# Designs tried in a protein design chat: miniprotein binders against Uncharacterized protein slr1840. Part 6

Target 1, 371 residues: Uncharacterized protein slr1840, of Synechocystis sp. (p73408)
Amino acid sequence: MRQILIAPDSFKGTLSAGEVCQIALDVLAPEFDCVAHPLADGGEGTLEAIANNLDGQWQTVRVQGPLPDQTVDACYLWLPQEETAVIEMARASGLPLVPVGEHNPEIATSYGTGELITHAARRGAKQIQLAIGGSATNDAGLGLLMALGWQFLDSQGQSVGWGGQALGKVAEIIPPVLNAFPQVTVLCDVTNPFYGANGAAQVYAPQKGADPAMVQRLDQGLRHFARVVREFDGFEINFPRAGAAGGMGGGVAWALETKIESGFTAIAKLTQLEQAMAGCDLVITGEGCFDHQSPQGKVVGGVLELAKKINKPAIIVAGQCQLSQTVLPNVLKIFSLVGPDMPLEKALQHPQTALKKRLVQVKQYLIQSQN

## First folded at step 2 (miniprotein)

Design e23e (from h4e with Q37R D40Y K44F E47M E60W D63I E67L)
Fold by ESMFold2-Fast, scan of step 2:
Structure e23e (fold): chain B 371 residues (1-371), chain A 104 residues (1-104)
Amino acid sequence: as target 1 above (371 residues)
Amino acid sequence: DSEQLQELIDQTRKLMEKAKELFDSGKYDEVLQLTNRIRYLSQFIQMIAQKHNDEKLIQWAKILIDLAQRLVQDVRNGNVDQALDLIRKLHDLLRQLEELVNKQ
């Protein structure tokens, strides 16, 4: 019997990666030996994908939300065998937590993310995987660092407070005495520098509620903080990736000596994707891109590169796909949910039905290829 | 962790050697920047030592942090002779620490 690894991304807005795997198992497992390996890119659905691959325990903590007068119940994933905590900053400091009309990166704080890190460290985590997508913040991780005991003072010796507005006020930095702190790896798929035309504020602050004047103030704050850090210890914070999550990529790399990895790479290593793929005859991957202008996603791309590296054939199941087989020689066939028999509107209304229909066609294709 | 600890100690020692060269060249602002970097790396050495409950290494790391802080103050205040003495002490301590960690 052919062994098939089912390694999809989520079909964003419609199906989780786990749901995609379950539908594929229901269709394919009667005829093939299937293994589910749901994936993510470090964004939405990352904790769920990892929990489905590994024996994870959910931890719920009440922490500071992105707004000063807000508290939230935030979950992170504890992996006891790996002695690792997986934290999505968006669950404590994310844009979806901010009510429409109240988005403001000048006041939004990452403090709650630091509280999750503190809780995980107290639980005994030796490693932390920190996914920094979906942030509401432009505070360079200052809030997070304050929760860890860092002090940032203004020219009058008082705390600068929270939010992106605090960056321009920093005159003194007082690091904490570190007490047996876990090793942190940041999951980041953007290459933006800390400040400038392609920096954190200029590129991402508008979606977080910033008008043009606020974007300018935030960028100047990041530039000021970069100068203060450089004067303090010689660290150059304006590097590619440093702009992720409103500068948090730079802030934590500086303060915690973090590793920065792509979300897919970190998740693939943590879940041992390459080892799982080596044990199969074929991989099925996919994503639910229903926007006809969207390029191939990072998860699908990463899976296909790994499959090519270890000489494994692949099948793609996607909402809509613009790629031809001639561009991807290790891809046997591409199945699109949307087509002449399945209009976009029907696929969006009934995603489970649409996916099942295409997986039945995948099954028929695979049975015929054995004859 | 042992490999990471050895790398951190080696990196910190090399930065101290560079700080001495810059100090000898009268580039005091650059010495200050590197000394603050050395203090941060020394804090990470302390963190790893605490994780392994290595009492001796914890004490060594505390001494490194103290000497680095004193060096920052002396460079900032223009106390050239005191700063030079602290640079020598920090370099010697880091060399001894590197040798200690590499034994096991």
Scores: ipSAE 0.000, ipTM 0.268, lowest interface PAE 14.5, mean pLDDT 84

Design e34a (from h4e with Q59R K62L D66F Q69L Q73R R88Y H91W R95L)
Fold by ESMFold2-Fast, scan of step 2:
Structure e34a (fold): chain B 371 residues (1-371), chain A 104 residues (1-104)
Amino acid sequence: as target 1 above (371 residues)
Amino acid sequence: DSEQLQELIDQTRKLMEKAKELFDSGKYDEVLQLTNQIRDLSQKIQEIAQKHNDEKLIREALDLIFEALRLVRDVRNGNVDQALDLIYKLWDLLLQLEELVNKQ
């Protein structure tokens, strides 16, 4: 019997990667030996995808939210066999946690993300995978670092406090004594530097509630903090990726000596995607929309590149296909959920039904092809 | 210099506010026309950089002037995002100029 790896991304807004896998298993498993391997790019759905691949234990911790007077119940994934914790900063310090109209990167703090890291370290994590998408913050990870025992003092010797507004006040840095701290890997798919025209504040602070005057102050704060860090230990914090999550990429790379990897690469490595794919005859992957930009997409593109590397054929199941006539290297066929028999509106209202219908066609294609 | 620099920062802040307002209102042609102000502000930055003999900042200001001129010439041609990028580049040059002037 042919062995099929089902390795999709989520269908944004409609189906999780795990749900896509379950529907595919229901349709294909009677005729084929199927392995579910749900994926993510380090953004929304990442913890769920990893939990479905590995025996993960959900840990719920009450932590500081993004706003000073807010507490949230945030969960992270503990992987006991891997001695690894997987943390999404957005669950403690993310934009969705901020009420509409209250978005303000000058006061939003990453402190709660630091509390999750502390909890994971105390639980025995040897490694931490930190996904930093969806942040509400522009504080360069200052809050996170404060939760780990770092002190940032103003010219009067008092704590600078929280939020992006604190960066411009830093006059003294006092690091903690850390014994047996886990190795942190940051999952980051943007290349923005710490400050400047393409930096954290200029590019991302507006979506976090900043007006132009606030963007100016936030960027000045990042520049000031960069100077203070340089004076402290000679570290140049303004590098590609340092601007991710309001400068958190730079802050944690400096303070925790983190590795920074693309989300897909880190998840693929953690879940042993290449090994799983090598054990199969064919891979089925997909996402909510596949068009001419999807081959550059993080999950589908990564799966296709890996399949090509190890000489495995692939089938794509996409929400709506707008692909050019350009031939994809190792793709046998692309199936679109939206088509003459399934208009967009109906597919959005009944995504499970739409996906199942296309997977039945995938099954028929595979049986008829006898490939 | 310090007084002139503060005026340039204020003018650029207002330019960024105007660009966001016009972009959010769907007035893309007017956003593209703001590149004329980017050129003018970049020229003033170049003049201050010349006074301080900062070769790098002079070159960066001149490059921004040329990018603004090119974008104005290509009016609208799907380049609204590039007009916004130029305004933020202008902001970065002003911050570099501020560091230079304050060091003195």
Scores: ipSAE 0.000, ipTM 0.076, lowest interface PAE 27.5, mean pLDDT 81

Design e34b (from h4e with K62Y D66L Q69W Q73E R88L H91F R95E E98L)
Fold by ESMFold2-Fast, scan of step 2:
Formats: structure tokens, sequence, C-alpha cells
Structure e34b (fold): chain B 371 residues (1-371), chain A 104 residues (1-104)
């Protein structure tokens, strides 16, 4: 009996990574010894994938929302065996929490994300994985840092307050006195610098409600804050990825001395994917790529690269796969959900059925290859 | 020289933005084609930088061409994670080069 690792991403908009694993187990487990290892890239579905892979405990905390006078019940994942908390900033400070017509990155705050970090630290976390996608904010993590005890004062010695508008007012930085703080790793999939034409405000503030004049003010605030940080301790905050989540990537790297890693890399390490893969004969991975414009490839690509490194064969099951088998020679076969026997519209309407059909073909392929 | 160098840096940045978009889309064979063009433009940047007699500019232009060659090899060999790291490093090197050029 061959041992198979089922290590997929979600089929975004249709199936969670856990659901993909369950369908694969239902089809393959009668004939093969299967291990489910659902994955994510640090975006939507990340906490659910990790909770399904590890014995995670959901923690719900009432925190500051992205808007002043807003409170939200935000969940994060506690992993007691790993002494690790996994936090998605979007659950406390995310764009979906802002009512239509009220998006405003000049006032939106990341303070609630800092409250989640504080709660996790008090719970005893030694590691925090912080996924920073989906932010409503352009405050460089200023709110988050204030929740951790940092003080940012204006020229009058008063707190600068919250939001991207506060960045341009910072004249003095007072760090908290901290003894033993968790190691923070930021999960980030964008490369934008802190400020400038390709920076946080210019690229991402419009989707958060900024008009062109507001974008210019926010960018100036980020430039001002960068100068103040440089004068404070010599840190250069304007680096690739620093612009993620309205500059939070830069702010927390500076203040918390954190690493910034791809979501896949951090999750693979946390879940011990390479070790799990080494214990199996074969890896099955996949993702949904039904829309030609959909971002994809990070989880599948990462799994295939790890499999190549440790000389394990892989099979891909995907909605529409753009990945070349020639590029990754350890790929045995690619199964597309969409094909002559499964039109795109039918696959989108009945994704469970489409996936099951392809997994039955995977099972037949594996049985035949045994002989 | 400065104007030509700025033009080459801009062209290289645009190709890298397209390469990252294709990389994110899982179109690795198309990324390989673009990385060859990025390497060629990086070579031209290095040739012009040699004429400036700025040790830091020359060194960073040399680093750019070395990392561009590494990107071509990693994409060709299917080293997906290494290729992404190199794309990010190339963006950083291009920004450093632009800053040095602007100080001239």
Amino acid sequence: as target 1 above (371 residues)
Amino acid sequence: DSEQLQELIDQTRKLMEKAKELFDSGKYDEVLQLTNQIRDLSQKIQEIAQKHNDEKLIQEAYDLILEAWRLVEDVRNGNVDQALDLILKLFDLLEQLLELVNKQ
C-alpha cells in the first residue's frame, strides 16, 4: 500500500483546502494510505487550512475595528503544541469589515490587530504568524504598535492618534519596555516598497477608499514616518515588502524585528510539510484556476519544489493548470477539472462532482502504474 | 549616459513587473522568456555603469547582472521559490541603482 500525501491549496470561491482533502480521502483512502495536509498561501482560508492540519484552538477576542467607534469579534488560531498563534490582520483591521461608502485609509486603524497580538502574547505564544492581506489601513502598523505600548507623539507632545493621517504628525517615538516578546513572522505576497510610485499608498490606497489627493497625503505621511524612523534608530523602512498592508510590513519589521516570509514558506514550515512529504511515497497537490486572471501557483509551485528537493513524485489536480510538466520533472501527471468531459460551466456549478471525477481518474492511474 | 541608464532601468523594471505577474499566474515557461530579456538589459546597465567611475554603482550593477543570471537558471531548472526570491532581489537592486544614478 502506497502512502500518499494530499497537500492542496483551496479551490478559491468553490472548495476549501480541507474540503479538497476530504474528497480526496473519500476517493483514495480505500485503496491507499492517505494523509491530509491542507495548505494555503497566507491569504483567504489560511487559518482554516492550518486548523484542519494541526490541532488548533480558535480564540475569539473583542477588539477595535478598522474604523473609530467600531468594535469587532475577531478570531485567531492558537496552536498549543507549537506554542504559536496565527493571526490574520483582516479579521480585526480588514477591508471587508468597513461598510460600503465608509472606506477611508486616512482614519482606518490597525489597533485591533495589535490587540490580537497582545492577547496571543499573554496566552503564552512564543511565535506569532501574522498574515497581513486584506487590510483596510494605510497606517504603517502605527495602530498595531500603539496597542503594544508604543507611543507616537506630535510636536506638542500629544498622541498623533489613529489612521494614515497620523503618520505625517509623528515627531517623537517612545518604545515600550518589553521583556520576552514572541517572535513575529509576517506572511506577505506583495513586493511593494514603503512609499513612492510603487509604494503602499500609490498602489493600494485607492482600493481602500482614497482619492488622488488623499493618496498624495498618505504617501507624504509614509515618507515623513520613514524619515522619523531613520532619525530614531537608523532603520531604513523603505524596502521591498515594506509597503504591504499600508506599510505594516515595514512598521512591524522595524519595531518588532520580524521576518517577512512568503505565506507558503511560513505555513509549510509550521505544518512540517517537508517531513510529512518525506514519510510518503507520492504527493497530490492542486488549486483552482478557473479564471484566467486569478492569482495562483504559489502553493502548488512550493509543494512541487519541495517534492523535487526530496525526490518525491507529484500529481497535480487543478481547475485549469498553467504549470508545465517540463519545468518540474518530478510531476507524473496533471489532471485538470476542466476538459472535454467537463465543461467550465459545469465544473463551476458542481465543483465537488468535478473534483471527485478527476480523483477517480487519479486513483485508476495510480492502480495501473502499480503494475 | 545618465538618461540612457534611467531608460534601461525603467525598461528592466517593466519587464520584471510582467515577469512577476506571469510567475504569480504559474506561467513559468513565459517567465523564462522574460528573464532572458531582463538579463540582457541588466548586462547593458552594467556596461554603462562601468563608465561612471563610481565603485558602488559598478558593484551594484554587477550584482544585478549576477542575480539576473541566477534567475534565468532557477526558472529554467524549475526552482520556483528561489526564482521568486531572486525577482524580489532584482527589484531591490534596481531601486538602489536608480538612487545612485539620481545622486550623479
Scores: ipSAE 0.000, ipTM 0.116, lowest interface PAE 24.0, mean pLDDT 82

Design e34c (from h4e with Q59L K62W D66A Q69I H91Y R95F E98R)
Fold by ESMFold2-Fast, scan of step 2:
Structure e34c (fold): chain B 371 residues (1-371), chain A 104 residues (1-104)
Amino acid sequence: as target 1 above (371 residues)
Amino acid sequence: DSEQLQELIDQTRKLMEKAKELFDSGKYDEVLQLTNQIRDLSQKIQEIAQKHNDEKLILEAWDLIAEAIRLVQDVRNGNVDQALDLIRKLYDLLFQLRELVNKQ
């Protein structure tokens, strides 16, 4: 019996990666040995994908929300065997937590994310995977660092307070004495630098509620903070990826000496994707983007690169795709949910049905190819 | 570019030899010079990667630049092993860039 690894991304807005795996198992498992390995890119669905792979423990912590007077119950994933915590900053400091009309990156704080990190460290984490997508903040991780004991003081020796507005006030940095602290890896797929025309404030602050004047103030704050950091210890915070999550990428790389990895790479390592794939004869991967003509996701791309590296054939199941399998040497066939027998409107209204129909075709293709 | 890449590979090999010498001699103050050279070579790799429009290599070069900059504080504490690790990463990045240039 052939062994098949089912390693999809989520179908954004319709099906979780776990749901995609379950539908594939229901169709394929009667005829094949299937292993479910749901994946993510470090954004939406990341904790759920990892929990499905490693059967982790959900931890709920009451922490500071993105707004000063807000408290939220935020979940993170504890993996006891790996001594690893997986934290998604958006659950404590994310844009979805901010009510419509109250988005303001000058006041939004990452403090709650720092409280999650503190909780995980106290729990005994040796490693922390920090996914930084979906932030409400433009504070360079200052709130997060304050929760860890860092002090940022103004010219009068008082705390600068929270939010992106605090960055321009920093005159003195006092680091905490941290004995043994977990290794933090930041999961980040954007390349933006800390400040400038392509920096954190200019590119991302508008979606967090900033008008043009506020964007300029936030960018100047980031520039000021970069100068203060350089004067403090010589660190150059303005590098690509440093702009992620309102400069948090830069702030934590500086203060916590973090690694920065693509979300897919970190998740693939944590879930031992390469080992799982090596144990199978074939991998099925996919994503459910209906507004694109080709699979472009980092998860599908990463799975295909890994499969090619270890000489495993792949099948792609995608929302919409016009790409020929002949241009992807290790890809046997691409199945699109949308086609002559499944119009776009019907696929969007009934994604489970559309996916099942294509997986039945995948099953028939595989059965026919046995000899 | 092939000639330029060969020069960068040779420079990196020389840095590795120098790093071994410094490790054996306990001369940790000189590791700062290695860190600066790693940063400079990483910047040159980034420029070539940008010319060939390879986002993966651009990001890897930037990550290495960031690590080299972070190493300044670590070197003050005498951590020569991290400098050696960065040189090994630089060497790998150069071979990836060489493969890219050879394909074009």
Scores: ipSAE 0.000, ipTM 0.140, lowest interface PAE 21.9, mean pLDDT 82

Design e34d (from h4e with D66W Q69A Q73Y R88F H91L R95I)
Fold by ESMFold2-Fast, scan of step 2:
Parts: C-alpha cells; sequence; structure tokens
Structure e34d (fold): chain B 371 residues (1-371), chain A 104 residues (1-104)
C-alpha cells in the first residue's frame, strides 16, 4: 500500500490545516496508508497545527493585556514530551485585544507575554518557541523583560514604565539573575531593522495606531535605547529582524540570547516533518494560493524543498495556482480548487465540497498511476 | 461594589499573612508568586476608582502595577521588605475606596 504524508498549510479564510487533513484522510485512507501532518508558518493557526501533531496541552493564564489597565486570559501550548512551550505573543500583547479607537503603541506593553514565558519556565519548559506576529506594541520587548525581572530606570532613578514612549527615557539598565532559564527561539517572518526608514516604528507603528508625530517619537526612542544598550554591554541591536514586533526581536536577542528562525523551519523541526516524510512514499501539500517564486509560498515551498532533498515526489492541492506543473521537477501534479468547473466565488462559498472534489481526483490519479 | 471591596480586602489580608509566613520561613522565591496577585488586586482597585472617577486612586493603582515588576528583581536579590510595603499600600487604597463609596 502506498504511504502518503498529508502536510498542508491552512487555506486562509476558508479551512484550517487540520480540516484539510481530515478531508484528505476521509477520501484517501480507504485506499492508502495516510499520515496527517498539518503545518503553519508561525502566524494564525500555528498553535492549533502543533497541538494536532504533538498532543499538546493548553495552558490558560491571566496576564497583563496590551493596555496598562487591561487583563486577559491568554493560552499557550505545553508539549510535555518535548519539554517545550509554544507562545503566541498576540494572545497576551496583540493588536486584536485592543478596542477600536484605543490603539496606541506609545502605551501598549508586552508585559503579559513575559508573564506567559515565566509561567512556562515554572512549568518546566527547557525550550520556548515564541511567535511574535500580530503585536500591538512598539516597546522593544521592555515589558516582557520587566516581567522577567529586568529594571529600566530614568535619569531620576524611577521606573520608565510601559509602552513605546518609555524607550526614550531609559538611563540605567539593571538585569536580574536568571538561573537555568529556558532557551527561547523567536519565530519571525520579517527582516526589518530596529530603527530607521525600514525600522519597527516607521513601517509598523501606523497600523498600531501611531500618527506621523508618534512614529517619529517612537523611532527616536528606539534609537536612544539602541545607544543605551551599546553603552551597557557593547551589543548592536540594529540588525535585520530586530524590528519585528516593535523591536522585540532585537530586545530579546540582546537580553535573552534568543535564536531567530522562520516559522516554518521551527515548526518543521519541532514536529519532525523530515522524519515523517522519509517514512512515506509521497507527500501531499497545499495552501490557499501558491507561487514558488514568491515569499508568500512559505509552507508549500518548505515542504517541496524537504521533499526534493530526500527524493520524495509531491502533489500540490491549492485554492488557486498560476504555476505550470513542469516548472517543479519533484511535483507530480498540481490540483487547483478554482478552475472551469469551480469558479472562485463557488469555491469560497463551499470550500469543503471544493477540496473534497479535488481530493477525489487526486485519489483517482494515484490509483491509475500505481503499477 | 460593597461585595467587590470585601473580596479585595479578604484577598489583601490573605496575601499579608502568606507574605509574613514566607518571610519568617526564608522562602523568598515563593514571595515572587505574589507579584501577579498584587497586579490583579491593583487592577481591580483601578477599575473601581475609574467607575467613581477618582484620578488619584487610578494613578496610585497604576503605580502599584509598575512597582510589581520591580518586586521580582528585589526579591531575587534578598530585598523582601518591599513586598510587605506593596501589600500595605493596597490595604490603604482599599480603605480610601471604602470612604469614597460610602461618602454620603
Amino acid sequence: as target 1 above (371 residues)
Amino acid sequence: DSEQLQELIDQTRKLMEKAKELFDSGKYDEVLQLTNQIRDLSQKIQEIAQKHNDEKLIQEAKDLIWEAARLVYDVRNGNVDQALDLIFKLLDLLIQLEELVNKQ
């Protein structure tokens, strides 16, 4: 019996990666030995995809929200066999938690994300995967670090407080003593530096509620903090990726000596994707829209690179695809949900039906090609 | 509000008793566990003060939330007296809220 690994991303706005896997299992498992391996790129649906792969345990903690007067019940995923916690900062310090009209990156704090890290460390985590997409903050991770016991003082010896506007006030840094702290890996899909024209404040603060004057103040705060860090221990915080999550990428790399990885790479390693693929004869992968020449094809692109490395054939099932099958040497066939028999609007209205129809065609293709 | 204030008073008294026992037994790392409880109580005080439009009490509650972050570092370095000071500040704020709510 042919052994098939089903390793899709979500079809964003229509189907989760887990739902895609279940539909594929329902169609293919009667004829083939199938293994479900739902994937993500570190954004929406990441914790759910990992939980489906590794039997994760949900942990709910009451923490500081992004606004100083807000608390939130935030969940993270505990993986007991891996001794790893997976934390999405957006669940504690994210833009969706801020009411419309109250978005303000000068005030918004990452403190709650630090409380999740503390809880995971107390639970026994040896490793923490920290996904930093969707932040409400431009505080360079100061709030997160304060929750871990770091002190940042102004010229009067008082705490600088929370929010992006605190960065420009930092005159003294007092680190805590951290014994046996877990290794933190940041999942990051942007390359922006800490400050400047392509930096955290200039590029991302507007979507978090900043007007042009606030953007200039926030950028100056990041520049000031970079100088203070350089004077403190010689660290250069202005590097590619340091601008992620309002400078948190830089702040935690400096303070916690974090690793930084793409979301797909971290998830593939954590779920042992390459080993799962090696045990199968064929990989089926997919997403809502795929173009392998574009950075937007992260999950499918990553799966195809791994499949090529270990000499495994692949089939792509995509919502919409403009690529020719002949462009991809290890790809046997591409099946698009959208086509002459299935217009885009119909596929969006009936995504489960559209996917099932294409998976039946995949099944027939595989049966006919089996010698 | 009266039930809410009584809950906060009860919680503050429990934290004081716990802190004193932990100090006496030298379990200073367990005193760190009070940080989130202090923050939560300060948040509740801020909510009640905001409802009664008391700018001073709102600011004092915010200050306590900020100071909770410093408590982690201080306790790790053996300075545990600040935990009791913060708990006494919470009790003082609760007394001020009772006066505010009961103003006739």
Scores: ipSAE 0.000, ipTM 0.102, lowest interface PAE 22.7, mean pLDDT 80

Design eC1d1 (from h4e with E7L D10Y Q11R K14A E17W K18E E21L R39L D92L Q96F)
Fold by ESMFold2-Fast, scan of step 2:
Structure eC1d1 (fold): chain B 371 residues (1-371), chain A 104 residues (1-104)
Amino acid sequence: as target 1 above (371 residues)
Amino acid sequence: DSEQLQLLIYRTRALMWEAKLLFDSGKYDEVLQLTNQILDLSQKIQEIAQKHNDEKLIQEAKDLIDEAQRLVQDVRNGNVDQALDLIRKLHLLLRFLEELVNKQ
């Protein structure tokens, strides 16, 4: 009996990676011995994908929300065998938590994300995977660091407070005394620097509620904070990736000496994807790209490169696949959800039906090729 | 010795600026190709640090030498994380070297 690894990304806005796996299992078993290995790129669905793979235990903590007078119940994953916590900052400090009309990166704080990190450290985490997509904040992780015991004081010796507005007030930095702290890895796929035309405020603050005048104030605050950090310990915070999550990428790299890696790479290592793939005869991967514009297929691309490395054949199931079989000779076939029998509009309205139909075709292909 | 320290500061700063420019341009393999120059510079800094008994600068120079030696032996030279780490270590070396000059 052929062993198949089902290792898809989510079909953004329609199906989770776990749902994709379940539909594939329903279609392909019992004809094939199937192993589900749902994946993510560090964005939407990351905690769910990891929990499915590693018997993750949900931890719910009441923490500071993105707005000063807001508290939220935020979940993170505890992985006891790996001694690892997986935290999505968006669950504590994310844009979806802010009511329509209340978005304001000058006041939005990452403090709650720091509270999740503190809870995970107290639980015994030796490693923390921190996914920083979807932020409401432009505070360079200042709130997060305050939750960890860092103090940022103004010229009068008082706390600068929360939000992107606080960055321009920092005159003194007092680090906490820490005995032992987990290694933090930031999951980040953007390359934006800390400040400037391509920096955190100029590129991302408008989506978080900033008008042009506020964008200029936020960028000036980031520039000021960068200077203070350089004077404090010589760290150059304005590097590629430092602009992620309103400058949090830079702030935590400086303060916590974090590693920064792509979401796919971190998740693949954590879930032992290469080992899972080695134990199977072929891999089925996919994503729900329907736009012919170039979406970044980092999960599919990463799975295909690993399959090539260990000489495993691959099948792709995608909305509209832009990857070439010619580039990766180990790709047996590509199945598109959209086709003559499944128009784009129908596929978007009934994604489960569209995916099931294509997986039936995958099953038929595999039965024929086995003969 | 003061002239020699100023030259090492200049060289460290120049390599960091070159590395930053290449990194910002997405030329990660070219950043890693600076490894031989970084190795030479770090060895010279270690020699000067030993003459001044600056144990912290000696250790930072040694750490960068060890990293540079590993990279010289690497088959892959397009790794973004390695390029970023090299730039950060150059910054630390520059800072400690400037501190040594200021102690004079």
Scores: ipSAE 0.000, ipTM 0.125, lowest interface PAE 23.7, mean pLDDT 81

Design eC1u1 (from h4e with E7L D10E Q11L K14A E17D K18W E21L N36F R39L K89Y)
Fold by ESMFold2-Fast, scan of step 2:
Structure eC1u1 (fold): chain B 371 residues (1-371), chain A 104 residues (1-104)
Amino acid sequence: as target 1 above (371 residues)
Amino acid sequence: DSEQLQLLIELTRALMDWAKLLFDSGKYDEVLQLTFQILDLSQKIQEIAQKHNDEKLIQEAKDLIDEAQRLVQDVRNGNVDQALDLIRYLHDLLRQLEELVNKQ
C-alpha cells in the first residue's frame, strides 16, 4: 500500500479542486492510503481550496460593489492560527457581479476590495493574501487605495472619483498615515506591464466591456497615472505584473509595498504542501489544461518542481495535455481526460465521468507497478 | 431580451478581436483564457435565444456554441491556423445572429 498525496488544481469551468480530490479518493482509497490537498492558482476556487486544507472562518462584509450604486455582501477567509486573511478581489470587485449590459471599466471601482482589506486589518491580520483574478476594474487599484485613506485629487483640488476614467484626472497624491498595517502579498501569474500594447487596458479591458475607443482612453489614463507616480516619488510603475487586475498589481506594489508571488507559491506555503508531500510516497496532481510550453506559474508545474526537489514521483491527470513535447524527470505517467476515446466536447459535458474513467486507469497503472 | 442579446453579441465579438491580437503575438495562455470567456458568453446567448420563438435564431445560437467549443479544443491543442479560421467563422455566425436579432 502506497501513501498518495492528491494535490490538484480545479478543472476550470467543470470541477472544483475539492471535487477532483473527492473523485480520486472514491477511486483510489480502497487500495491506497490517500491524503487530499486541493490547490489553486489564485483564481477561481482559491478560498474554497484553502478552506478545505485549513481551519478557516468565513467573514461576510457589506462593501462597495464594482458599480457606483452597488453594494455586495462579500466573503473572505480568516485563518486564526496563521493570523492571515485570504481575500479574493472578485468577490467585491469582480466581473461576475456586474449585470449583463453594464460592464464598464471606466466606472468600475476596486473600493470594495479595499474595504475587505480594512476589515481584515482591524480583525488583527498580520498577513493578507490578495488574489486579484476576475476583476471588473481598470482603475490601477485607486478605489482600493481610497478605501485605505489615500487621496487622489484633480487639478481643482477635488477627488478624482472612481473607475478607470479617474486615472487621467490625477494631479495630486496624498498618502494616509498607516499604523501597523499587515503585509500584503498579491497572488498574480500574469506578466503584463502597466500600460502599452501588452498592458492592462489593451489586453484585458475588452473582456470587461471596453470597445477599442475606451481601451485607448484607459491606456492613456494608465500612462498619465504612471507619470504622476514617477513625479510623486520616483517609482516606475510600468514593470512586469504591474498590469494585473487593471493595473492593481502596479498600484498596490507602489502604494503598499506588496510582495507579488505566483498564486501557487503563496498557497503552497500557506497550506504546508512540501511537508504534506514529504509524508507521502507519490503525488497525483492535475488541472484542466496542462501546457508543456508554459509550466511556470501553473499548479501542476509547481507541484512537479516541488516533487523533484524532494525526490517524489508524480502522476498527472489533466483535461488536455501535449505529451510528446513534455520532459518531466519525476513524472511516471500523464493521463489526459481528452483522447481518442473521449473528445473535448464530451469531457466538458460529463467531467465527473471523464475524470473517474482516467482515475480508474491510474489505479490500474499503480496496481501493475506493485508487481 | 433583444437588447441583452445584442450586448452579449458585441461583447463576444470584442473578445474574439482581442484573442486574434494575442494569437498574432504568440500569447497562447492568454488566448486560452479568453476562449473560455467566449464559450461562456456563447452559452448565455443560447439561454436567451431559447426564450424567443425564432427557430433560426435558436439554431444559429446552437451553432455558435458548437463552434466555440471547437475553438477551445483548437487552442488547447496548439492548432493556431485552425483556431484563426474558426475565429473568422465565429465572427460570421455573430453577424448572422445580429441580423436575426435586428429583425425582431
Scores: ipSAE 0.000, ipTM 0.114, lowest interface PAE 23.0, mean pLDDT 82

Design eC2d1 (from h4e with R13L Q33L N36Y Q37R D40A Q43W K44E E47L Q50L D63F E67L)
Fold by ESMFold2-Fast, scan of step 2:
Structure eC2d1 (fold): chain B 371 residues (1-371), chain A 104 residues (1-104)
Amino acid sequence: as target 1 above (371 residues)
Amino acid sequence: DSEQLQELIDQTLKLMEKAKELFDSGKYDEVLLLTYRIRALSWEIQLIALKHNDEKLIQEAKFLIDLAQRLVQDVRNGNVDQALDLIRKLHDLLRQLEELVNKQ
């Protein structure tokens, strides 16, 4: 019997990677020996993807939400065998937690993400994987650091408070004494610097509720904070990737000496994707949109490169795909959810039905080739 | 763990003295920020206490979280009298926790 690894990304805004795997298992498992290995790029669905692959313990913590008047019950994944915690900042400090019309990066705080890190460290984590996609914040991780015991004071010796608006007020930095703190790895696929035309505020603050005037104030706050950090210990915070999650990439690299990795690379190593793929005859991967005009999706691209490296054939199932098969030599076939039999409108309204229909075609293709 | 617990208790007590000062000065926005920090430190105290296998310490640490959460709510809602009462109760409970930790 052919052994198939089902290793998809999520179909952004439509289906989680776990849901994609479950539908594939429901269609394919009666005829094939299937292994689900849902993946992520460090954004939406990261925690669920890892939990599906590893025997972990879900930890639920009541923490500060992105808005000052908000508390949320946020979960993270504790992996006792790996002594690793996996935290998605969006579960405590993300855009989805902010009601429509209330998005405001001048006041949104990452404090709750810091509370999750504190909980994981106290649990005994030696390593923390911090996925920083989907942030509501432009506070350079100030809130996160405050939750870890860092103090940021204004010229009058008072706390600067929370949000992107606080960055421009920082006059004094007082770090905590940290003994045996876990190694933090930030999962990040953007290259934006801390400030400037391609920086955190200019590029990402508008999607978090900022108008042009607010974007300028936020960028000036980031510039001010960069200057204060440089004066404090000589660290240059304005490097590529520092702009991720409203400057959190820079803030935690400075304060916690974090590693920064591609989300796919970190998740693939943690879940032992290469070993799982080596044990199978072929891999099925996919994502919601996959085309030549946009950069190839990190998950699908990474899976295909790994499959080629270890000489495994691959099948792609995509929401809407315009890629030519000729550029992917180890790909047997590409199946698109959107096609002559399934208009885009129908696929978006009934994504589970659309995916199931396409996976039935994958099944027929595989049955024909197995004999 | 006992050394860390002692440090957390001391830090929380210092924040509560600052919160009381700011409350008396009518600086409620700054008090709110300190109450979130007090809640976070109280949570850390509870997590470390759970590792000690001392039921009295664990029970009092859990009560500390409940009081800290109520403090955040009362400050946010402008319930000044209730918030001041909670600050006094939290201070008393932290002193009691300090005595229990010192017995280990």
Scores: ipSAE 0.000, ipTM 0.119, lowest interface PAE 21.1, mean pLDDT 83

